VH-VL binders against Translin-1 (tsn1). Designs and how they scored, part 33

Target 1, 220 residues: Translin-1 (tsn1), of Schizosaccharomyces pombe (q9p7v3)
Amino acid sequence: MNKSIFIQLQDQIDKEHSIREKLTAEVDLLDEKLRVLQLLLANCEQNLENQEEILEALEIIKSKTRGLAELASNFPYYKYNGVWDRSIQKVVYLYLLASWTGRLDKSLRPTYSLLSLSEVGQILQVPVFPEESTFHLSIEQYLHAVLSLCSELARQSVNSVISGNYHIPFEALNTIQKVHSSFQVLSLKNDSLRRHFDGLKYDLKRSEDVVYDLRIHKLV
Short names: E, the ipSAE of ESMFold2; O, the ipSAE of OpenDDE; V2, 0.75 times the mean of E and O plus 0.25 times the DockQ between their complexes.

## First folded at step 13 (VH-VL; framework fv_praluzatamab)

Design v3 (from v1 with heavy chain F103W F104S W105F; at its last look DockQ between E and O 0.03; V2 from the best seeds 0.00; counts 0 for: pae E 12.4 > 2, off the site)
Fold by OpenDDE, look of step 13:
Structure v3 (fold): chain C 220 residues (1-220), chain A 120 residues (1-120), chain B 112 residues (1-112)
Amino acid sequence: as target 1 above (220 residues)
Amino acid sequence: QITLKESGPTLVKPTQTLTLTCTFSGFSLSTSGVGVGWIRQPPGKALEWLANIYWYDEKYYSPSLKSRLTITKDTSKNQVVLTITNVDPVDTATYYCARSRYWSFYFDYWGQGTLVTVSS
Amino acid sequence: DIVMTQSPLSLPVTPGEPASISCRSSQSLLHSNGYNYLYWYLQKPGQSPQLLIYLGSDRAKGVPDRFSGSGSGTDFTLKISRVEAEDVGVYYCMQALQYPYTFGQGTKLEIK
């Protein structure tokens, strides 16, 4: 076996590692901004006091996402998508949440509605459904994001009751129910996504319980 | 009532191909969220998962046996077929088919099992 | 592959007494969705396995309330509050967090 073969392999390994490092660096920057936005959106309460900060964060995240997309376009998508999949999923999630809570441009979708993958792509100005060789928002990322949204809505439903926003639990339940029904007809090939969906039953139950409690106490 | 039943040869020679059929009732593989899995158990030993197939023809195999396993379904007949090529005495086991839940990943209904002996 | 380790492998129990079986996984079975993908099966003598517990703690349909599953991550326990003669058999834990699904060695519960 020619030692030269191993040298070539090592060189390839080093190159791939370098690429991953570059991508990771960008993703890390993105993740920092995502954390900020997540904190800002932690409550469904339309506290107009932080609306400007939310919009700023959304714009920054959009910019960072596009930057990542540009960088990633230089490399095979299937080889490196593991570096950004979770982060991009979170990006989509936060935009879904922002829209659902009415913190995003209301002209796009009504409050308490779910943005489509195409709409998210349009907002972020990144491709959806392209050839697999280029950076894009994947269906899987979107579906994960939707499930994450449901989890968050279930969580915030409880908090909204505490804050006296008794309409939120109903809207949340409605959204979660629709998502649950929609997912049941999907043929999901991704086990992770299937398991993530499996967790939705808990979120649904939680939301139902909240609504039930509100009804019992005649708060709604 | 949901039932599953395994059928096939009970004796197979080494190097031959084992074909097992699972016939089920009470459910359909045209229904979303449903699958069928195969699990085997050598005499006096633990259970071993072999393969799963779901309603939209998604398939999963044990990595150690993947090269020898093929799982197929006939929805119209309510049947799932498992083939194992190049069998060896180590493949002697009771073979079970079971209904698999797509979302929760458990086996809730099992067949009675069929003992397959691989011997020259 | 995820390795499932059960203990004890043999469990002699006096009827009416409680029993406990441990199952450990080589990696955490806790998914980000909050569920543990751990299952318990009972194989009674001469019978096929039957589902007892799914997702770590949920009791399958028709399973008596004397059976309970607990644990999270890598350590799980199946408890029988009061063992009955009909509880004799081999208990298996199974993980379905990832393929391949893997089973424990089995715990043989016998009546003293």
Scores: ipSAE 0.314, ipTM 0.763, lowest interface PAE 1.3, mean pLDDT 93
Fold by ESMFold2, look of step 13:
Structure v3 (fold): chain C 220 residues (1-220), chain A 120 residues (1-120), chain B 112 residues (1-112)
Amino acid sequence: as target 1 above (220 residues)
Amino acid sequence: QITLKESGPTLVKPTQTLTLTCTFSGFSLSTSGVGVGWIRQPPGKALEWLANIYWYDEKYYSPSLKSRLTITKDTSKNQVVLTITNVDPVDTATYYCARSRYWSFYFDYWGQGTLVTVSS
Amino acid sequence: DIVMTQSPLSLPVTPGEPASISCRSSQSLLHSNGYNYLYWYLQKPGQSPQLLIYLGSDRAKGVPDRFSGSGSGTDFTLKISRVEAEDVGVYYCMQALQYPYTFGQGTKLEIK
């Protein structure tokens, strides 16, 4: 047996570890900012004073996402994408939430709609459908983010009734219904995505119940 | 009871700086979703929006007048101040301040207005 | 800038009869959130403006139900089902979809 072969294999293992370390460090910095933005958006309907902080966090997250994209483009995408996959899902999710709630700009006007995968890519300045295996926003990441948005909209729908904002529950239900219908026509072969989608029915039920309560005694 | 009142000079000469103060009561600019705006009305003419300031100190100005306008607030005094530099006879108008509410951007309470005449 | 055009500019009305005021915008006022950022104000003689209608059709607090707003996009209408003497004054539409906020030229409602 040639011992030189095993020395070469060890060198390769060391290189891959070093690459993962660099990517993980960048992802950890991104995750810190994602936690900040998530907290700011959790009750944003009740706290309009935090808009400047939200806009700052969005800009920092955009900058760090592009920095990660530049670093990651030096390496094979599918070998290392597991390092950032969950964090990028959260980036997409929080941008969807910021847009839906009207926190993406200074106008404070909610869109009550989904940004498309293409629109998210344009906003973040990150590729969506690359011709080569380079850093990009994947369809799977986007679909997971959309499902996470629905869970959060159902939660905020409940809280908005308490705060007296009776408009949000109707818009949340409309969005969740559209997502539910759209996913039913997809051929989901991914077990993780399929399991995530299977849970959407509970978010739909919660949102329906809030709207039902409003129709019965909305002025109590 | 929510009230707003404009104060400032009634006569100003061309090229001077006009400073108007809106003093209000019954609400605070520390309250989320609240702003104060300035609107003017030249004699016999339509209303013209000038500027808004919000509780989080974000400011918006009419683009055609932006270089001449400054809006500030003093939350502790319940005051908003509008400054218009280099005034001209076309700036002769009744100036109103008004409360803006929530994210719907309407003006629900208006001051009585103050007429400012630019002497030429 | 979004140009707001009102018609008529002068509206003499017999007391007890209906009145209708039109407002057209040079650009759609319908936001993607489903709301029209269109507002109606009344300035009675010698008074400051007062809000009548917000977001196209919602009546402000204390405004009598004889006032109604309708329309969407670029065409909006303020209706008074039965004009009273207290309704005299100048009616303005305003858009607040984008800066600068702009007003129509006004419609002077007069009792004949």
Scores: ipSAE 0.005, ipTM 0.484, lowest interface PAE 12.4, mean pLDDT 86
ESMFold2 (binder alone), look of step 13: mean pLDDT 93; pTM 0.945

Design v4 (from n2 with heavy chain N58E, light chain D35Y D99Y; at its last fold request DockQ between E and O 0.03; V2 from the best seeds 0.00; counts 0 for: pae E 22.3 > 2, placed apart)
Fold by ESMFold2, look of step 13:
Structure v4 (fold): chain C 220 residues (1-220), chain A 120 residues (1-120), chain B 112 residues (1-112)
Amino acid sequence: as target 1 above (220 residues)
Amino acid sequence: QITLKESGPTLVKPTQTLTLTCTFSGFSLSTKGVGVGWIRQPPGKALEWLANIYWYDEKYYSPSLKSRLTITKDTSKNQVVLTITNVDPVDTATYYCARSRYFTWYFDYWGQGTLVTVSS
Amino acid sequence: DIVMTQSPLSLPVTPGEPASISCRSSQSLLYSNGYNYLYWYLQKPGQSPQLLIYLGSDRAKGVPDRFSGSGSGTDFTLKISRVEAEDVGVYYCMQALQYPYTFGQGTKLEIK
């Protein structure tokens, strides 16, 4: 019986627990700022005065995501990815939303388009296709973020009509239609992602209904 | 019915300050997405953009004229005021105010225009 | 500044016939959202300008469907499928991609 071997095993268990706790603490701090940014972006078409707050939140989120990436990069991705998976999906989603709505920079001109996974990685300065098992943005995180964007665009299209931004509902519909068509050609083996995609038809219908109402009332 | 009307002096001497008021009805600058701009047209010449102001107090000025222009609004009176300092005969033009929309950036309703002559 | 160049500067047209006006910008007006920030205005004799076309091809409210805008990037065209007497005036293109907003020189449409 060699107690030294089991002492080393216990030390490894303690190290892994300590790493997970550090990662969780960073994720919790990231989540606090994600909630702030989500609130700011939920009504952004009605409040262009909050652009400085949005830019500040984006920069803090980028800094915290990069700090998480640095801490996690020394460990196998799949050992710890459950700690941040949902939070990183939300980071990607909010950057997609900020870009689509024109809040990613000072131009205040909506792009009405999707940033690619590679573009999000470049903006955040986080790997996308690492050659080693290190922290990275996954394809699944990106696809979930795209679907979440569609849900939010469908929701915001109603308020855009009330605000007199009659073009936004048409761009939302166009984006949701493109996502729907693109996902139909994907071979989705992930049950969580498939269930998320199955709900896209309701976002599409909501967006279609808003555009239909605009045409009936001859607002466009 | 949406209307805009420009008012101010018709004759101004060089070096003086020109103040033009746009009074509008049928819309409000408290409405999200709404702005008012000023455009001028020298006699027989093309249109020239001067300045815009939007409902959230964001202001834009033609860069070549920025040091001489000030645009302000009074939302409660449905008025936008353009001030041009140190006027010169080249500032002789018909001055228009027009409603603008955020995101589409067009000028969809224009005032009748007011001719301002700068002459010594 | 983005320079807007119109052609022709004078356009006599027989009533009932089509007319076409060209506008070229010194830089692309196509933004990443797929829109061209290009606008067409008509200034009828003795009147203030009125908006005809926005974002390259969208007709403003109340504008007859005989007016259409087309083009992308740096080259744009306003077409009138059947010119009517009320269409006489000076047509201006404008860009609103970046400040300062700039107008073309105008195209004077006249009935022959």
Scores: ipSAE 0.007, ipTM 0.562, lowest interface PAE 9.5, mean pLDDT 87
Fold by OpenDDE, fold request of step 23:
Structure v4 (fold): chain C 220 residues (1-220), chain A 120 residues (1-120), chain B 112 residues (1-112)
Amino acid sequence: as target 1 above (220 residues)
Amino acid sequence: QITLKESGPTLVKPTQTLTLTCTFSGFSLSTKGVGVGWIRQPPGKALEWLANIYWYDEKYYSPSLKSRLTITKDTSKNQVVLTITNVDPVDTATYYCARSRYFTWYFDYWGQGTLVTVSS
Amino acid sequence: DIVMTQSPLSLPVTPGEPASISCRSSQSLLYSNGYNYLYWYLQKPGQSPQLLIYLGSDRAKGVPDRFSGSGSGTDFTLKISRVEAEDVGVYYCMQALQYPYTFGQGTKLEIK
């Protein structure tokens, strides 16, 4: 048995590990910034509080995402996408949320609207391809992000009521309903995505309940 | 800025009537969905809910104290008044007023509390 | 009346470590609208209670993300991912499903 075979394998393992480490390092930096932005966007407010900080965070995230894209483009996408999938989903989610809440450029989409995958790609200046040859925003990442958005909107509905923004729950419900109807026509092949979609029913119900309560108590 | 402040006597004799006033600012009881509650805390003990009043003058009382409690509001003065009749040393406590919100039913803003001692 | 039972009643914690407080209700706090009418309050030493969590899991404005509420029905948990010195005080759970509102016994969190 040729020992050289195992040496070569070990070398390959080491190389792959090194690549993963490099990618992970970049993703970790990205995740840190994502946490900041998530906190800033935790509430749907119309007064544009912290708008400058939000914009700054968005730009940083854009830059980091692009950097990751450049680095990742040197390697097979399908081999290493597990390193950044969740983070990129979160990137997309936060941009969706920022846009929906009117914190992003309104020229692309009006407030309370859903950005498309293409639009998110354009904003981030990252490719959107159906194939997995190079770094790109995937359909799955986008769909997960949309579902996450719905969950957040459902959550923020109550907070909006507390803040006296009684129109937000209605907008949220409208968005969630549209998403729900749209997803029903999709042939989801990914198990994780299916599971995530199952949670949408709860979000929809929650949103409906908030709106219902507002109506019955004549707050709107 | 939302604030609440409790006022009233700090010493009351047994069998007397205790009258506490909650004066608040930053919100109004004319606003739909707004309420004010009273919560007390005997020294070293847990919190005890006493009564709530809402913008449309609906009132709720602790069943155990209902016969002795009266809660009223003066919207124009941003005040809520709690009256406790026939007080006993067991009523010695720090009394808090707090803002309540419809739908959520939480107490999100609290006064600093006023210690009331019932003793002969 | 709905009886609220907290455990533990005393919780010594080392700074940086996680903490967990349980609250049980004598009946389900889950309302037909899908919300649990369970709340968590913190009363710091010498201060008034302050709202931490409402409706079981929603964090009040200004409350650090290290605080989280979970649970449904009759069993609820407040978690602090990393306890800080400023977290010292007595924690109370409260139900507002029905009148009278009732509080737990309180859990005293102290730093070791």
Scores: ipSAE 0.357, ipTM 0.720, lowest interface PAE 1.4, mean pLDDT 94
ESMFold2 (binder alone), look of step 13: mean pLDDT 93; pTM 0.948
OpenDDE, look of step 13: ipSAE 0.108; ipTM 0.674
ESMFold2, fold request of step 23: ipSAE 0.000, 0.000, 0.000; ipTM 0.402, 0.389, 0.408
ESMFold2 (binder alone), fold request of step 23: mean pLDDT 94, 93, 94; pTM 0.949, 0.945, 0.949
OpenDDE, fold request of step 23: ipSAE 0.349, 0.338; ipTM 0.731, 0.725

Design v5 (from k1 with heavy chain T31R D57E N58Y F104S, light chain D99T; at its last look DockQ between E and O 0.25; V2 from the best seeds 0.00; counts 0 for: pae E 19.5 > 2)
Fold by OpenDDE, look of step 13:
Structure v5 (fold): chain C 220 residues (1-220), chain A 120 residues (1-120), chain B 112 residues (1-112)
Amino acid sequence: as target 1 above (220 residues)
Amino acid sequence: QITLKESGPTLVKPTQTLTLTCTFSGFSLSRSGVGVGWIRQPPGKALEWLANIYWYEYKYYSPSLKSRLTITKDTSKNQVVLTITNVDPVDTATYYCARSYYFSWYFDYWGQGTLVTVSS
Amino acid sequence: DIVMTQSPLSLPVTPGEPASISCRSSQSLLHSNGYNYLYWYLQKPGQSPQLLIYLGSDRAKGVPDRFSGSGSGTDFTLKISRVEAEDVGVYYCMQALQTPYTFGQGTKLEIK
C-alpha cells in the first residue's frame, strides 16, 4: 500500500475538519444572538417596551443566518448539516414565536398565526425546498421548530394569565390543536421528530386545562 | 405605578370589630382577573393569608377565620375593606393588603402594612 | 390544609457564597396543567414581602438572575448563586394550589 494514499486521506480529513471548524465558528456566533432573542421573547406580553430590541435582534439573526447560508453553500449540505441543524431549528422557532406574538410585521401574518416554511424562508431570505444539496431550511427543522413553539405557547399561556392577557391561552390552544391535527396526517420517518411529537400531547393537555379554567371563571 | 396602602385603627380592644381599608392606585378592580388579598403577620411570626376578593365579587376566606371575616370592595373608590369581628390579642399583627390575579394566585404588589394591636 | 415546611429556618451565609432553601409541601402542588403552584417571597428587614418566584421556577419581574426556583410535586428549592448583602431577610414559600393559601415558617438569611 502506497504511503501516499494515507497522506491523501489525512489531507481530506484535515480539510473536512477545517470546514467544520469554520462552520462551527459561525454557528457559535449565531447561537449567542439566539440566546438574546430567546430572552426577549420569553413573554407573550404585548409590551412594546422592548420591541426595538427584538427587531434589532431579529435583524442580526437574519444577517447571521444568511451569512451562514452563504458559507455553507460552498459545501455538500448533508455532509455538514449536523453543524447547524439545531441552531437553524432555533432560528426558525424564534421567528415563529416572534410572528405569533405579533412582534414581526403584521402584514406578513396576523398575530396568533403560524408562519409557513416558505414564509420563514422569505423572511430570512434563505432557500427552502431546494433541488440541489445546498444550504436550505429543511422540513424537519421547521417541524421541530413548530413543536418547540407549541411547547413554548403552552408555557406562556399560564404566564399570560398572570399578566392579565386572558385571551392568549385560547389562541395558544387553538394553534396547538391545529398543529396536532396537522401532524397526525404526516408520515414521520424521523425518530427525533416522533419523539418530539409525542411531547405535543402533553402540551395540548396543558393548554386545554388552562383554557378550561379560564372559561369556567368567565375570563374568556 | 401601582401602590396599596392600609388604613384603620392601630389599637383595638378585645371583642371589638376591626375594620381595615386598603386604598390602591395604578390598577382597577373592574379589570377581569384583578383582585386584592389580605395577609397578616404576627410580630416575629410567619405570614398568614386571610382573604381575597376579585373583580367579579369572588370572595375567598381562610376557613379558620371565615366566621369572623368579611371582605368587600368599592371599585369606584379603589378600596377594599376587611372586617374582623370579636378580635382577640392573638389577632395582633401587621396587616397587609396586596394585589392578586385570579388563576395565578400570587401577590405581586404589597402595601407597607399596618400594625394592629389588640389590647385591653 | 396543605402544610408547608421550610429548611433551614436560619441560614447564615458569607457574601459571595451560594445559598439554598428547601420547601416541602404535605401534598403535591403539581396541577394537572403541568405547573406547580409554589411561590417564593422575600421579606427584607422592615419591609413588606416581595414576590421572587412564581409557579415554582419562573422569576418575577425585576428579580435578579442569581435567584432560581426548582422542584416539582412536594419538594422545592430556592437557590441564590451568589448571596449579596441586599438578599438579607426572611424567605417564605407559599402554595396556592388550594385555599387556604399557606406559607412556610420562613427562612432567615443573614450575613456572616
Scores: ipSAE 0.014, ipTM 0.524, lowest interface PAE 7.9, mean pLDDT 90
Fold by ESMFold2, look of step 13:
Structure v5 (fold): chain C 220 residues (1-220), chain A 120 residues (1-120), chain B 112 residues (1-112)
Amino acid sequence: as target 1 above (220 residues)
Amino acid sequence: QITLKESGPTLVKPTQTLTLTCTFSGFSLSRSGVGVGWIRQPPGKALEWLANIYWYEYKYYSPSLKSRLTITKDTSKNQVVLTITNVDPVDTATYYCARSYYFSWYFDYWGQGTLVTVSS
Amino acid sequence: DIVMTQSPLSLPVTPGEPASISCRSSQSLLHSNGYNYLYWYLQKPGQSPQLLIYLGSDRAKGVPDRFSGSGSGTDFTLKISRVEAEDVGVYYCMQALQTPYTFGQGTKLEIK
C-alpha cells in the first residue's frame, strides 16, 4: 500500500546517504594530500631541496583523483559532484601552480606558462569533455583554479625578490595580466565565478606594486 | 663564497677627501636587485648608514651627509668606491662595506672594516 | 628620520637563561607589501656586525634556532631562549623602510 511506498522512499534515502559517505571518505583522503602539496608549493622558491617531495605528492594526488573518478563514475555525476567540486578545483589549481613554477615533471608547458583545461585533463588522465554524464574536470573548476593561481602568484612575488629571483615578479604580472584580459572577454553569468573574478583586481594590484617597487630604483 | 674587503688610508687630515674602496667576490653588481652599502661606526658608538649603490646605478645617501658623499661602482672590477669630502675629526670611524638586496635591504655579508682616523 | 629605541641598553644574563631585547620605532615599519623592514644584527667583540634576523622575524642562514624575532609595526623583540657564552656582544636593531636607514643605540649582552 501507501506504507510500502514510504518504506521504498526511505530505502532510497539511505542508499543516497551511503553513496555520499563513500565519496566523502575518498575526498577527505585526497584533501589530506592536497594540503601537503599546497604547503610544499607555497615556499618552493625558498626550498629547492623539496623537489622529490613535490613529485611524490603530485603522483599520490593523481592516483587518488583517478580513484575518485572510478568510484564516482558508478553514480550520476551531477547528483554528487558537489561532494568533490572544491577538492577537484584545488587539484587543478595545484597542478597549474606546479607547472608554472617548473616543479611538475613532464609538464606540457614551459615554466611560467598556464596549462589549458585539456592539458590538465591529459596530465591527470581524467576526461574534460565527456560524452556522457560521468566524472570529469569542469570548465568552472578550471576557471576557479586559474583565478586561485593568480592569487598565489601575487603572494609569491614578494618572496621571489627575497630569494634573488628578480624576474619572477615580472612573470607573475605577465600571467595575471593575461588572465585578467582573457576573463574580460568571457560572459560570466555564474555568480560564484563572477565574484571570484571581481577579486582578481586585488591580485593584479599586488603584483603591480611589487614590480613598481623594483622599478623605483630608477630614482636619482 | 661571498666576501667583501675595505681598503683605503688609515690616517687622513681634516679638509681632505677620504676615498674608500670595497672589493668583493662571489657576487656581481650586474645581477638585478644587488647592491653594496657603506656603514660606519665611530669608536664606542652605534652604527651609522652612509650610502648604497645598486646594479642599475641607483644611489642612496644619508641625507645629513649627502653633500659630502659620492658612491660609484666598477662592475667589471667588482669594486664600489665611497668618497667623503672635507673630512673632520668627527668622521673618525671604522668603515664597513656590505652587500644589500633592494627589496629586503638587509646587509647580509659585511667586510672586516677599516679604521680611518681624521686628525691633524 | 625614523628613530629606533632599544631597551635595555645593557643586559647581564646568566648562561642557560633566556634574554629579551626590545626595539621600538618612531613610525610603523610595515610596508604595503606585507613585510616589516626591521633587522637584528649582532656585533661580537672585535668583529664586524652579522645579520641575525631580517624582515622582523626571519632567521638568517646559519643562525641558531634559539634566536627568534617577533613583533610588527612599531614594536619588535629579539629573544634568545638559552643564552650561550658565544652570544656576548652588542645587538642592534635597524630599520630599512626609508632613508636614512637607522640603527638603535645597541644592547650590550654580557654573561653574569
Scores: ipSAE 0.000, ipTM 0.397, lowest interface PAE 19.5, mean pLDDT 85
ESMFold2 (binder alone), look of step 13: mean pLDDT 94; pTM 0.951

